# VH-VL binders against ABC transporter G family member 3 (ABCG3), part 22

Target 1, 243 residues: ABC transporter G family member 3 (ABCG3), of Arabidopsis thaliana (Mouse-ear cress) (q9zuu9r114to356)
Amino acid sequence: IAWKDLTVTMKGKRKYSDKVVKSSNGYAFPGTMTVIMGPAKSGKSTLLRALAGRLPPSAKMYGEVFVNGSKSHMPYGSYGFVERETQLIGSLTVREFLYYSALLQLPGFLFQKRSVVEDAIQAMSLSDYANKLIGGHCYMKGLRSGERRRVSIARELVMRPHILFIDEPLYHLDSVSALLMMVTLKKLASMGCTLVFTIYQSSTEVFGLFDRICLLSNGNTLFFGETLACLQHFSNAGFPCPI
Short names: E, the ipSAE of ESMFold2; O, the ipSAE of OpenDDE; V2, 0.75 times the mean of E and O plus 0.25 times the DockQ between their complexes.

## First folded at step 18 (VH-VL; framework fv_tiragolumab)

Design f4 (from m1 with heavy chain N52S, light chain Q95L; at its last fold request DockQ between E and O 0.73; V2 from the best seeds 0.74)
Fold by OpenDDE, look of step 18:
Structure f4 (fold): chain C 243 residues (1-243), chain A 127 residues (1-127), chain B 113 residues (1-113)
Amino acid sequence: as target 1 above (243 residues)
Amino acid sequence: EVQLQQSGPGLVKPSQTLSLTCAISGDSVSSNSAAWNWIRQSPSRGLEWLGSTYYRSDWYNDYAVSVKGRITINPDTSKNQFSLQLNSVTPEDTAVFYCARESYTDFWSDTYSFDYWGQGTLVTVSS
Amino acid sequence: DIVMTQSPDSLAVSLGERATINCKSSQSVLYSSNNKNYLAWYQQKPGQPPNLLIYWASTRESGVPDRFSGSGSGTDFTLTISSLQAEDVAVYYCLQYYSDPFTFGPGTKVEIK
């Protein structure tokens, strides 16, 4: 996936005058992790949605998004999108929840669907939680935030997307859970899935797992490139890397 | 190389139970990458899928609606085989029965139908 | 259930000539997400089980001669034998595995003219 001069404006009270993303350029190679990093309201989520073709009707996008060199929109099912906040069915186990998703969305016989579900569980490091109730608002016992997030990702993964967009996978995760998430995603990328996700901030250890970084601030792209190049870029300028 | 070897009687009386066994070599009945199926073939009904047994963190059985309630497919891990039991047979159940493997390669490639078959067993339901 | 049909019921072709078999599904067996057709072709010789020739509508199984090819998408599929050989005399079946239950076509008998 690649994007060129991507600008996103939101409809205000009068006109589409508020630019949330300003002329962003970048790309993500197959089987790699590209992170869109920036502070709150930097436009990172908007950029992610723009790339995924999931902007709200109140938004207008300018520029171009390319998938495999073509300007065509990604067909339904070819990509996954995980929202920052997702609703899970707390009364179901992880396996049941994913299985229902498979039943509704996947072709093939039951063996195939069950196999996909199990692979998704494994891919997201949820094997130990497969038979556990998801839990939630109405349940005293349930999965932790990290596991819940991984379940949300697993749900999209059941569709076997080539590209997976994840909005803030580290949201409300502690350092250990965050690292586990990134390691899990890194493995997923190594399997050939292209990952593009947003992050507010990361540890040095997590930062090192990214292949490319798109650094946003107030809608502006401060940097785009390889992770190591980012450190050098800011170092050369006499500034610490804003991670 | 995967091989399926069928065994069982070729003659069953009406209302009795048809029993067949399929021995697996070159693969495991509990493989996570395979489902083990029974299919029958007759001039009147053509090729007809009957059911499957497979292991994915647990044992599962799927049966065709046409034989549901009369059919049981059981794995035997100790002998690396699986069996077919069809109760209350009628002459309409007369057919050549095949065991077959359904393959699931990996998460990204999905499955691609039945790749290995048993030699077939003609089962005649007659008084 | 997805109903499979085939045409013709029987086909006589001279040695070395092209044989074409058609298969239709009552519903599309194309999955939009991966753009794959959940359709297979089988060859069955007398006294033998069906042998897998083609899967995903156009992918040849290992060991299958190049003269066999599958084409089509959605609901209409074709098996082509570019140059019929004596050993190709058999009944050919299409199979959909898009939706449970698996359903086979009625078969097409291919003979030498």
Scores: ipSAE 0.855, ipTM 0.935, lowest interface PAE 0.5, mean pLDDT 93
Fold by ESMFold2, fold request of step 22:
Structure f4 (fold): chain C 243 residues (1-243), chain A 127 residues (1-127), chain B 113 residues (1-113)
Amino acid sequence: as target 1 above (243 residues)
Amino acid sequence: EVQLQQSGPGLVKPSQTLSLTCAISGDSVSSNSAAWNWIRQSPSRGLEWLGSTYYRSDWYNDYAVSVKGRITINPDTSKNQFSLQLNSVTPEDTAVFYCARESYTDFWSDTYSFDYWGQGTLVTVSS
Amino acid sequence: DIVMTQSPDSLAVSLGERATINCKSSQSVLYSSNNKNYLAWYQQKPGQPPNLLIYWASTRESGVPDRFSGSGSGTDFTLTISSLQAEDVAVYYCLQYYSDPFTFGPGTKVEIK
């Protein structure tokens, strides 16, 4: 995937500019993790949605998005998109939820559908939770936020997307859960899935796991490149990152 | 080399239970990369998938709606075989029955066929 | 259920001549996400189980001679035998494996004329 001169506007009444994303350029290589980082109102979620073709009706997109060299975007869910907050079916176990999703969405042999679900469970480190209810109705507490987040990602992974867009995978996670999520996503990328996701902030440990960084502020791309190049760029400019 | 060898009676009276077995060599009935299927072929229905048994973290069965409630497919890990039982048969159940293997390679690979078949067993339902 | 039809019911073709078998599905078997048609062609000789020739509508299984080719997309599919050989006398079935229940066509018997 690549984007060039990508601008997104939303109609605003009192602003000097209604541009939320301003002439952004970047790319993601197959099987890698590309992160869009920035503070609140930096435009990171808007950029993610523009790349995925998920902009709200109030937004207009200008510029180009390329997938494997093609400017045209494929319909019918060629990409996976994981919302910041998604509703899961609490009366189902993790395995049931994923399997019923596969039955509804995928063609093919039933054994393959079951096997894809089991592999997704393993890939998202959900094996110990597979037979647990997602949300308890009686006697049972639901899954913790980290596990629920991984179930949300697994649901999209079952569709076997070549590229997976994730809005804030670390949302409301503590530092330990956040690190586990990033390690899990890194391994997922190495299996052949291209990941593009947004991050509000990162710790030093999490930062080292990213392959490429798109740093946004107020809609402007401050940096795009490999993680090491990002560290060198700011260190050479007098803003070194302490370890 | 995977081979499937079928056995069982070729004549069953109406209202009785049709029972066949399929012995597996070169693979395991409990393999997490294979599912074990029964398929029948008759002039009135042509080729018809009946059901499967397989192991993925637990044992599962999938049965065709047309025979659900009458069919049971059971693995036997000690003999490395799987069976078909079809209850309350009628002459319309007369067919050549095949067992067949279905494989799963990995997450990104698609299944497109039954790769190994038994030799076929003609079962006639007649008084 | 996706209903599969084949035409003709039988055909007789001279050795070395082209044989063409058609298959139609009542619903599309094309999955847009992977751009694959979930359609297979099987050959069945007397006393044997079906043998896979073509999958994904046009991909030959390993060991299948080049004279067998598949084409078509969506709902209309064709199996072509470019130069019929004596060993090609059989019944040919199409199969959709897009959705449950998977269904076979009624078959096309190919004979030497």
Scores: ipSAE 0.650, ipTM 0.850, lowest interface PAE 1.3, mean pLDDT 82
ESMFold2, look of step 18: ipSAE 0.643; ipTM 0.841
ESMFold2 (binder alone), look of step 18: mean pLDDT 92; pTM 0.942
ESMFold2, look of step 21: ipSAE 0.578; ipTM 0.800
ESMFold2 (binder alone), look of step 21: mean pLDDT 92; pTM 0.942
OpenDDE, look of step 21: ipSAE 0.845; ipTM 0.928
ESMFold2, fold request of step 22: ipSAE 0.629, 0.643; ipTM 0.841, 0.847
ESMFold2 (binder alone), fold request of step 22: mean pLDDT 92, 92, 92; pTM 0.937, 0.937, 0.940
OpenDDE, fold request of step 22: ipSAE 0.845, 0.846, 0.844; ipTM 0.927, 0.928, 0.927

Design f5 (from r1 with heavy chain P105T; at its last look DockQ between E and O 0.78; V2 from the best seeds 0.00; counts 0 for: pae E 2.4 > 2)
Fold by OpenDDE, look of step 18:
Structure f5 (fold): chain C 243 residues (1-243), chain A 127 residues (1-127), chain B 113 residues (1-113)
Amino acid sequence: as target 1 above (243 residues)
Amino acid sequence: EVQLQQSGPGLVKPSQTLSLTCAISGDSVSSNSAAWNWIRQSPSRGLEWLGSTYYRSDWYNDYAVSVKGRITINPDTSKNQFSLQLNSVTPEDTAVFYCARESYTDFWSGTYSFDYWGQGTLVTVSS
Amino acid sequence: DIVMTQSPDSLAVSLGERATINCKSSQSVLYSSNNKNYLAWYQQKPGQPPNLLIYWASTRESGVPDRFSGSGSGTDFTLTISSLQAEDVAVYYCQQYYSDPFTFGPGTKVEIK
């Protein structure tokens, strides 16, 4: 996936449209992890949605998004999108929840669907939680935030997307859970899935797992490139890397 | 190499139970990458899938609606085989029965249908 | 259930000539997410079980000669034998595995003219 001169404006709340993303350029190679980093309201979530073709009706997008070199919208089902806040069915086990999704959306016999579900469970490091109730709300015995997030990702993964967009996978995760998430996603990328996700900030250890970084501030792209080049870029400019 | 070897009687009386066994070599009946199926073939009904048994975190059985209620497919891990039982047979059940493997390679590639078959067993339902 | 049909019922072709078999599904067996067709082709010789030739509509099974090829997408598929050999005399079946239950075509008998 690649994007060129991508600008997003939001309408409806104010008399004049506000530019949330300003002329952003970037790309993500297959089987790699590209992170969109930035502070709150930097436009990172908007950029992610723009790339995924999931902007709200109140938004207007300018520029171009390319998939496999073609200026086309990604076909439905070819990509996954995980929202920052996702609703899970607390009364179901992880396996049941994913299986239900598979039954509704996947082709093949039940064996195939069950196999995909199990692979998704394994891919997202949820094997120990496969038979656990998801919980939440009125359910006192439920999954922790990290596991819940991984379940949300697994739900999209069951569809076997070529590209997976994840909005803030590290949201409300502790350092250990965050590292586990990134390691898990790194493995997923190594299997050929292209990952594009947003984060507010990361540890140095997590930072090192990214292949490319798009750094946003107030809608502006401060940096885009390989992770290793990021530190050098800011160092050369006399500034610390804002990670 | 995977091989499926069928065994069982070729003659069954009406209302009795048809019983066949499929022995597996080169693979495991409890493999996470395979489902073990029974398929029959007759001039009147053509090739017809009957059901499957497979292990994926647990044992599962899937049966065709046409034979549901009369069919049982059981794995035997000790002998690395699986069986077919079809109850209350009628002359309409006369067919060549095949066991076959359904493959699941991985998450991305999925399945490629029935790649290995038994030699087939003609079962005639006659008084 | 997805109903599979084939045409022709029988085909007589001279040795070395092209044989073409058509298969149709009552519903699309194309999965939009991966652009794969859940369709297989089998060859069955007398007294033998079906032998898998093609899966995903166009991928040859290991060991299958290059003269066999599968094409098509959605609901219309074709099996082609580019140069018919004596050993190719058999009945050929298409099969969908997109939706349960698995369903097969009625078969096409290929003979030498």
Scores: ipSAE 0.844, ipTM 0.929, lowest interface PAE 0.5, mean pLDDT 93
Fold by ESMFold2, look of step 18:
Structure f5 (fold): chain C 243 residues (1-243), chain A 127 residues (1-127), chain B 113 residues (1-113)
Amino acid sequence: as target 1 above (243 residues)
Amino acid sequence: EVQLQQSGPGLVKPSQTLSLTCAISGDSVSSNSAAWNWIRQSPSRGLEWLGSTYYRSDWYNDYAVSVKGRITINPDTSKNQFSLQLNSVTPEDTAVFYCARESYTDFWSGTYSFDYWGQGTLVTVSS
Amino acid sequence: DIVMTQSPDSLAVSLGERATINCKSSQSVLYSSNNKNYLAWYQQKPGQPPNLLIYWASTRESGVPDRFSGSGSGTDFTLTISSLQAEDVAVYYCQQYYSDPFTFGPGTKVEIK
């Protein structure tokens, strides 16, 4: 996937129209992790949605988005999009939740559907939790936020997307859970899935796992490139990387 | 090479149970890359999928709606076989029965249908 | 259930000539998300089990001669034998594996004219 001169504006009265993403350029290589990083209101979620073709009706996109060198939209189900907060069914086990999702959405042999679910469980480091109830707030004991987040991603992975967009995979995770999530995502990318996701904040351990970084501030792209090049870029300008 | 060899009686009386066995060589009945199926063929119905057994962290069975309630498919890992039991047979169940392998290549590619078949067993349901 | 139909019911073709077999499904077997058609072709010679020829509508199984080819998408599919050989006398079946139950066509008998 690549984007060129990508600008997104939000609809409103003439007085209220704003550019949320301002002439952004970038790309994501197959099988790699590309991170869109920035503070709140930097435009990172808007950029993510623009790349995925999931902008709300109130927004307009200008510029170009390319998939495999062509100016085309991704077909339904060829990509996955994981929202920041995802509704899970707490009365089901992890395995049951994923299997019912596969039954509802995939064609093909039932053996294939079972196999995809088991592979997704293993890929998201959920093997020890597969037969446990998902649970939920106020209703029953359940999974911790890190496991719940991985179940959310696994549900999208069951559709076998080649590109997976994740809005804030580390949201509300402690430092240990956040590191496990990023290591798990790095392994997933190495297996052939292209990952593009947003991050508000990063530790030094997590930062080292990114393949490429798109750093946003106030709608502007401050940097796009490899992780090492990001450190060199800000060092050359006399500043440490703002992370 | 994968080879499926069937055995079982060729004549069954109405209302009795049809029982067939398929022996596997060159693969394992517990392989996580394969599912093991029964298919029948008659002049009146043509080819008809009946059901499957497979292992993916646990054993699973899937049966066609038309025979659900009458059919049982069981694996036997010690003998590397799987079996078909069809209860309460009628003359309409007269057919050539085949066992067949269904392959799973990988997470991204999936499955592509029945690649290896048994030799077939003609089962006649008649008094 | 997805109903599979084939035409013609039987076909007589001279040695070395092209044989064309059509298959239609009552519903699309194309999954747009992966752009694959969940359709297979089998060859069955007298007294023998079916033998897989083509899967995903156009991909030849290993060991299948290149004179066999599959084409089509969605609901309409074709098996072509570019130069019929004596050993190709058989009944040919299409099969969908898009949704259960996994159904087969009624067959097309190919004979030498």
Scores: ipSAE 0.505, ipTM 0.755, lowest interface PAE 2.4, mean pLDDT 81
ESMFold2 (binder alone), look of step 18: mean pLDDT 91; pTM 0.929

Design f6 (from m1 with heavy chain N52S D110N; at its last look DockQ between E and O 0.79; V2 from the best seeds 0.00; counts 0 for: pae E 2.3 > 2)
Fold by ESMFold2, look of step 18:
Structure f6 (fold): chain C 243 residues (1-243), chain A 127 residues (1-127), chain B 113 residues (1-113)
Amino acid sequence: as target 1 above (243 residues)
Amino acid sequence: EVQLQQSGPGLVKPSQTLSLTCAISGDSVSSNSAAWNWIRQSPSRGLEWLGSTYYRSDWYNDYAVSVKGRITINPDTSKNQFSLQLNSVTPEDTAVFYCARESYTDFWSNTYSFDYWGQGTLVTVSS
Amino acid sequence: DIVMTQSPDSLAVSLGERATINCKSSQSVLYSSNNKNYLAWYQQKPGQPPNLLIYWASTRESGVPDRFSGSGSGTDFTLTISSLQAEDVAVYYCQQYYSDPFTFGPGTKVEIK
């Protein structure tokens, strides 16, 4: 996936700042993990949605998005998009939720659908939780935030997307759970899935797992490149790399 | 090399139970990479999938609607076999019955096919 | 249920000539998300079980001779034997594996003239 001169505006008057993403350029290689990083209101979620073709009706996109060298609409199921906040079906076990998703969304033999679900469970480190109820907001029931986040990602994996867009995969996770999530996502990328996701901030341990970084501030791309190049770029300017 | 060897009687009276067995060599009935299917072929219906048994973290069975309620497919891990039981047969159940392996390789690089078949067993339902 | 039909019911072709078998499905078996057609072709010789020739409409199974090829998309598919050999005398079936129940075509018998 690549983007060139990508600008996104929201409805408003020119007197108010209505540009959310301002002339952004970048790319993600197959099987790599590319991070859009920045503080709140930096435009990272908007850029993610623009790349995925998921902008709300109130937004306009300018510029170009390329997939595998061509400006093509990605078919349903060729990509996955994981929202920051998701609702799961709490009366189902993890395995049941994923299997029913596979039945509704995938063609093919039933054994194949079951196998895809089991592989998604393993890929997201959910084996110990597979037969547990997802649960709801009530005490004494259900999965924790990190496990629920992994189930949300696993549901999108059932469609076997080659590109997976994730809005804030570390949202509401403690540092241990966040590290587990990033290790899990790195492994997933190495298996052939191209990952593009947003992060508000990163620990030193998590930062080392990123392949490429798109650093945003107020809609502007401050840096795009490999993780090592990011450290060297800001070191040459006399500033520590923001994380 | 995977081979499937069928056994069972070729003649069954109406209202009785048809029983067939498929022995597996070169693979395991409990393999995570395979499902074990029964398919029949008759002049009136052609090729018709009947059901499967397979293991993915647990044992599962899937049965065709046309025979659901009459069919049971059981794995036997100790003998490395799987069986077909079809209850209350009628002459319309007369067919050549095949066992077949359905393969699965991995999440990204899988094939969807019946790659190995048993030799076939003609079962005639007649009084 | 997706109904599969084949034409012709039988086909007589001289040795070394091209044989063409058509298969139609009552609904599309193309999954737009991966752009793959969930269609397979099987060969069945007398007294033998079916053997897989082609899956994904056009991909040859390992060990299948180059003279067998599959084409088509959506609802219309074709199996072509570019130079018929004596050993290719068989009944050929198409199968959809897009949705349950996974149905087969009625078969096309290929004979030598």
Scores: ipSAE 0.498, ipTM 0.753, lowest interface PAE 2.3, mean pLDDT 81
Fold by OpenDDE, look of step 18:
Structure f6 (fold): chain C 243 residues (1-243), chain A 127 residues (1-127), chain B 113 residues (1-113)
Amino acid sequence: as target 1 above (243 residues)
Amino acid sequence: EVQLQQSGPGLVKPSQTLSLTCAISGDSVSSNSAAWNWIRQSPSRGLEWLGSTYYRSDWYNDYAVSVKGRITINPDTSKNQFSLQLNSVTPEDTAVFYCARESYTDFWSNTYSFDYWGQGTLVTVSS
Amino acid sequence: DIVMTQSPDSLAVSLGERATINCKSSQSVLYSSNNKNYLAWYQQKPGQPPNLLIYWASTRESGVPDRFSGSGSGTDFTLTISSLQAEDVAVYYCQQYYSDPFTFGPGTKVEIK
């Protein structure tokens, strides 16, 4: 996936006047992890949605998004999108939840669907939680935030997307859970899935797992390139990398 | 190389139970990458899928509606085989029965249909 | 259930000539997400089980000669034998695995003219 001179404006009361993303350029190679990093309201989620073709009707996009060199939009099912906050069915186990998703979305016999579910569980390191109730506010016992997030991602993986967009996979995760998430996603990328996700900030260790970084601030792209080049870029300028 | 070897009687009386066994070599009945199926073939009904048994963190069975209630497919891990039991047979159940493997390669490659078959067993339902 | 049909019922072709078999499904077996057709072709010789030739509508199974090819998408599919050989005399079946239950076509008998 690649994007060129991407600008996103939000419709105000009368017209599109608020530029949330300003002339962003970048790309993500197959089987790699590209992170869109920035502070709150930097436009990172908007950029992610723009790339995924999931902007709200109140938004207008300028520029171009290319998928495999084509300007065509990604068809349904070819990509996954995981929202920052997703609703899970607390009364179901992880396996059941994913299985229902498979039943609704996948062709083939039950064996095929069950196989995909198990693979998704494994891919997201949820094997130990497969038979556990997801839980929620109505349940005293349930999955922790990290596991819940991985379940949300697993749900999208059931579709076997070639590209997966994840909005803030580290949201409300502690350092350990965050690292586990990134390691899990890194493995997923190594299997050929292209990952593009947003984060607010990361540890040095997590940062090192990214292949490329798009650094946003107030809608502006401060940097785009290889992760290591980012460190050097800011170092050369006499500044620490804003991670 | 995967091989399926069928065994069982070729003659069954009406209302009795048809029983067949399929021995697996070169693969495991509990393989996560395979489902083990029974299919029958007759001039009147053509090729007809009957059901499957497979292991994915647990044992599962799927049966065709046409034989549901009369059919049982059981794996035997100790012998690396699976069996077919069809109860209350009628002459309409006369057919050549095949065991077959359905392959599931991996998450990205998905599955393709029946790649290995048993030699077939003609089962005649007659008084 | 998805109903599979084939045409013709029988086909006589001279050695070395092209044989074409058509298969139709009552519903599309194309999955839009991966753009794959859940369609297989089998060859069955007398006294033998069906032998898988093609899966995903156009992918040859290992060991299948290059003269066999599958094409089509959605509901219409074709098996082509570019140059019929004596050993190709058989009944050919299409099969969908898009939706349960698995269903097969009635078969097309290919003979030498």
Scores: ipSAE 0.846, ipTM 0.930, lowest interface PAE 0.5, mean pLDDT 93
ESMFold2 (binder alone), look of step 18: mean pLDDT 91; pTM 0.935

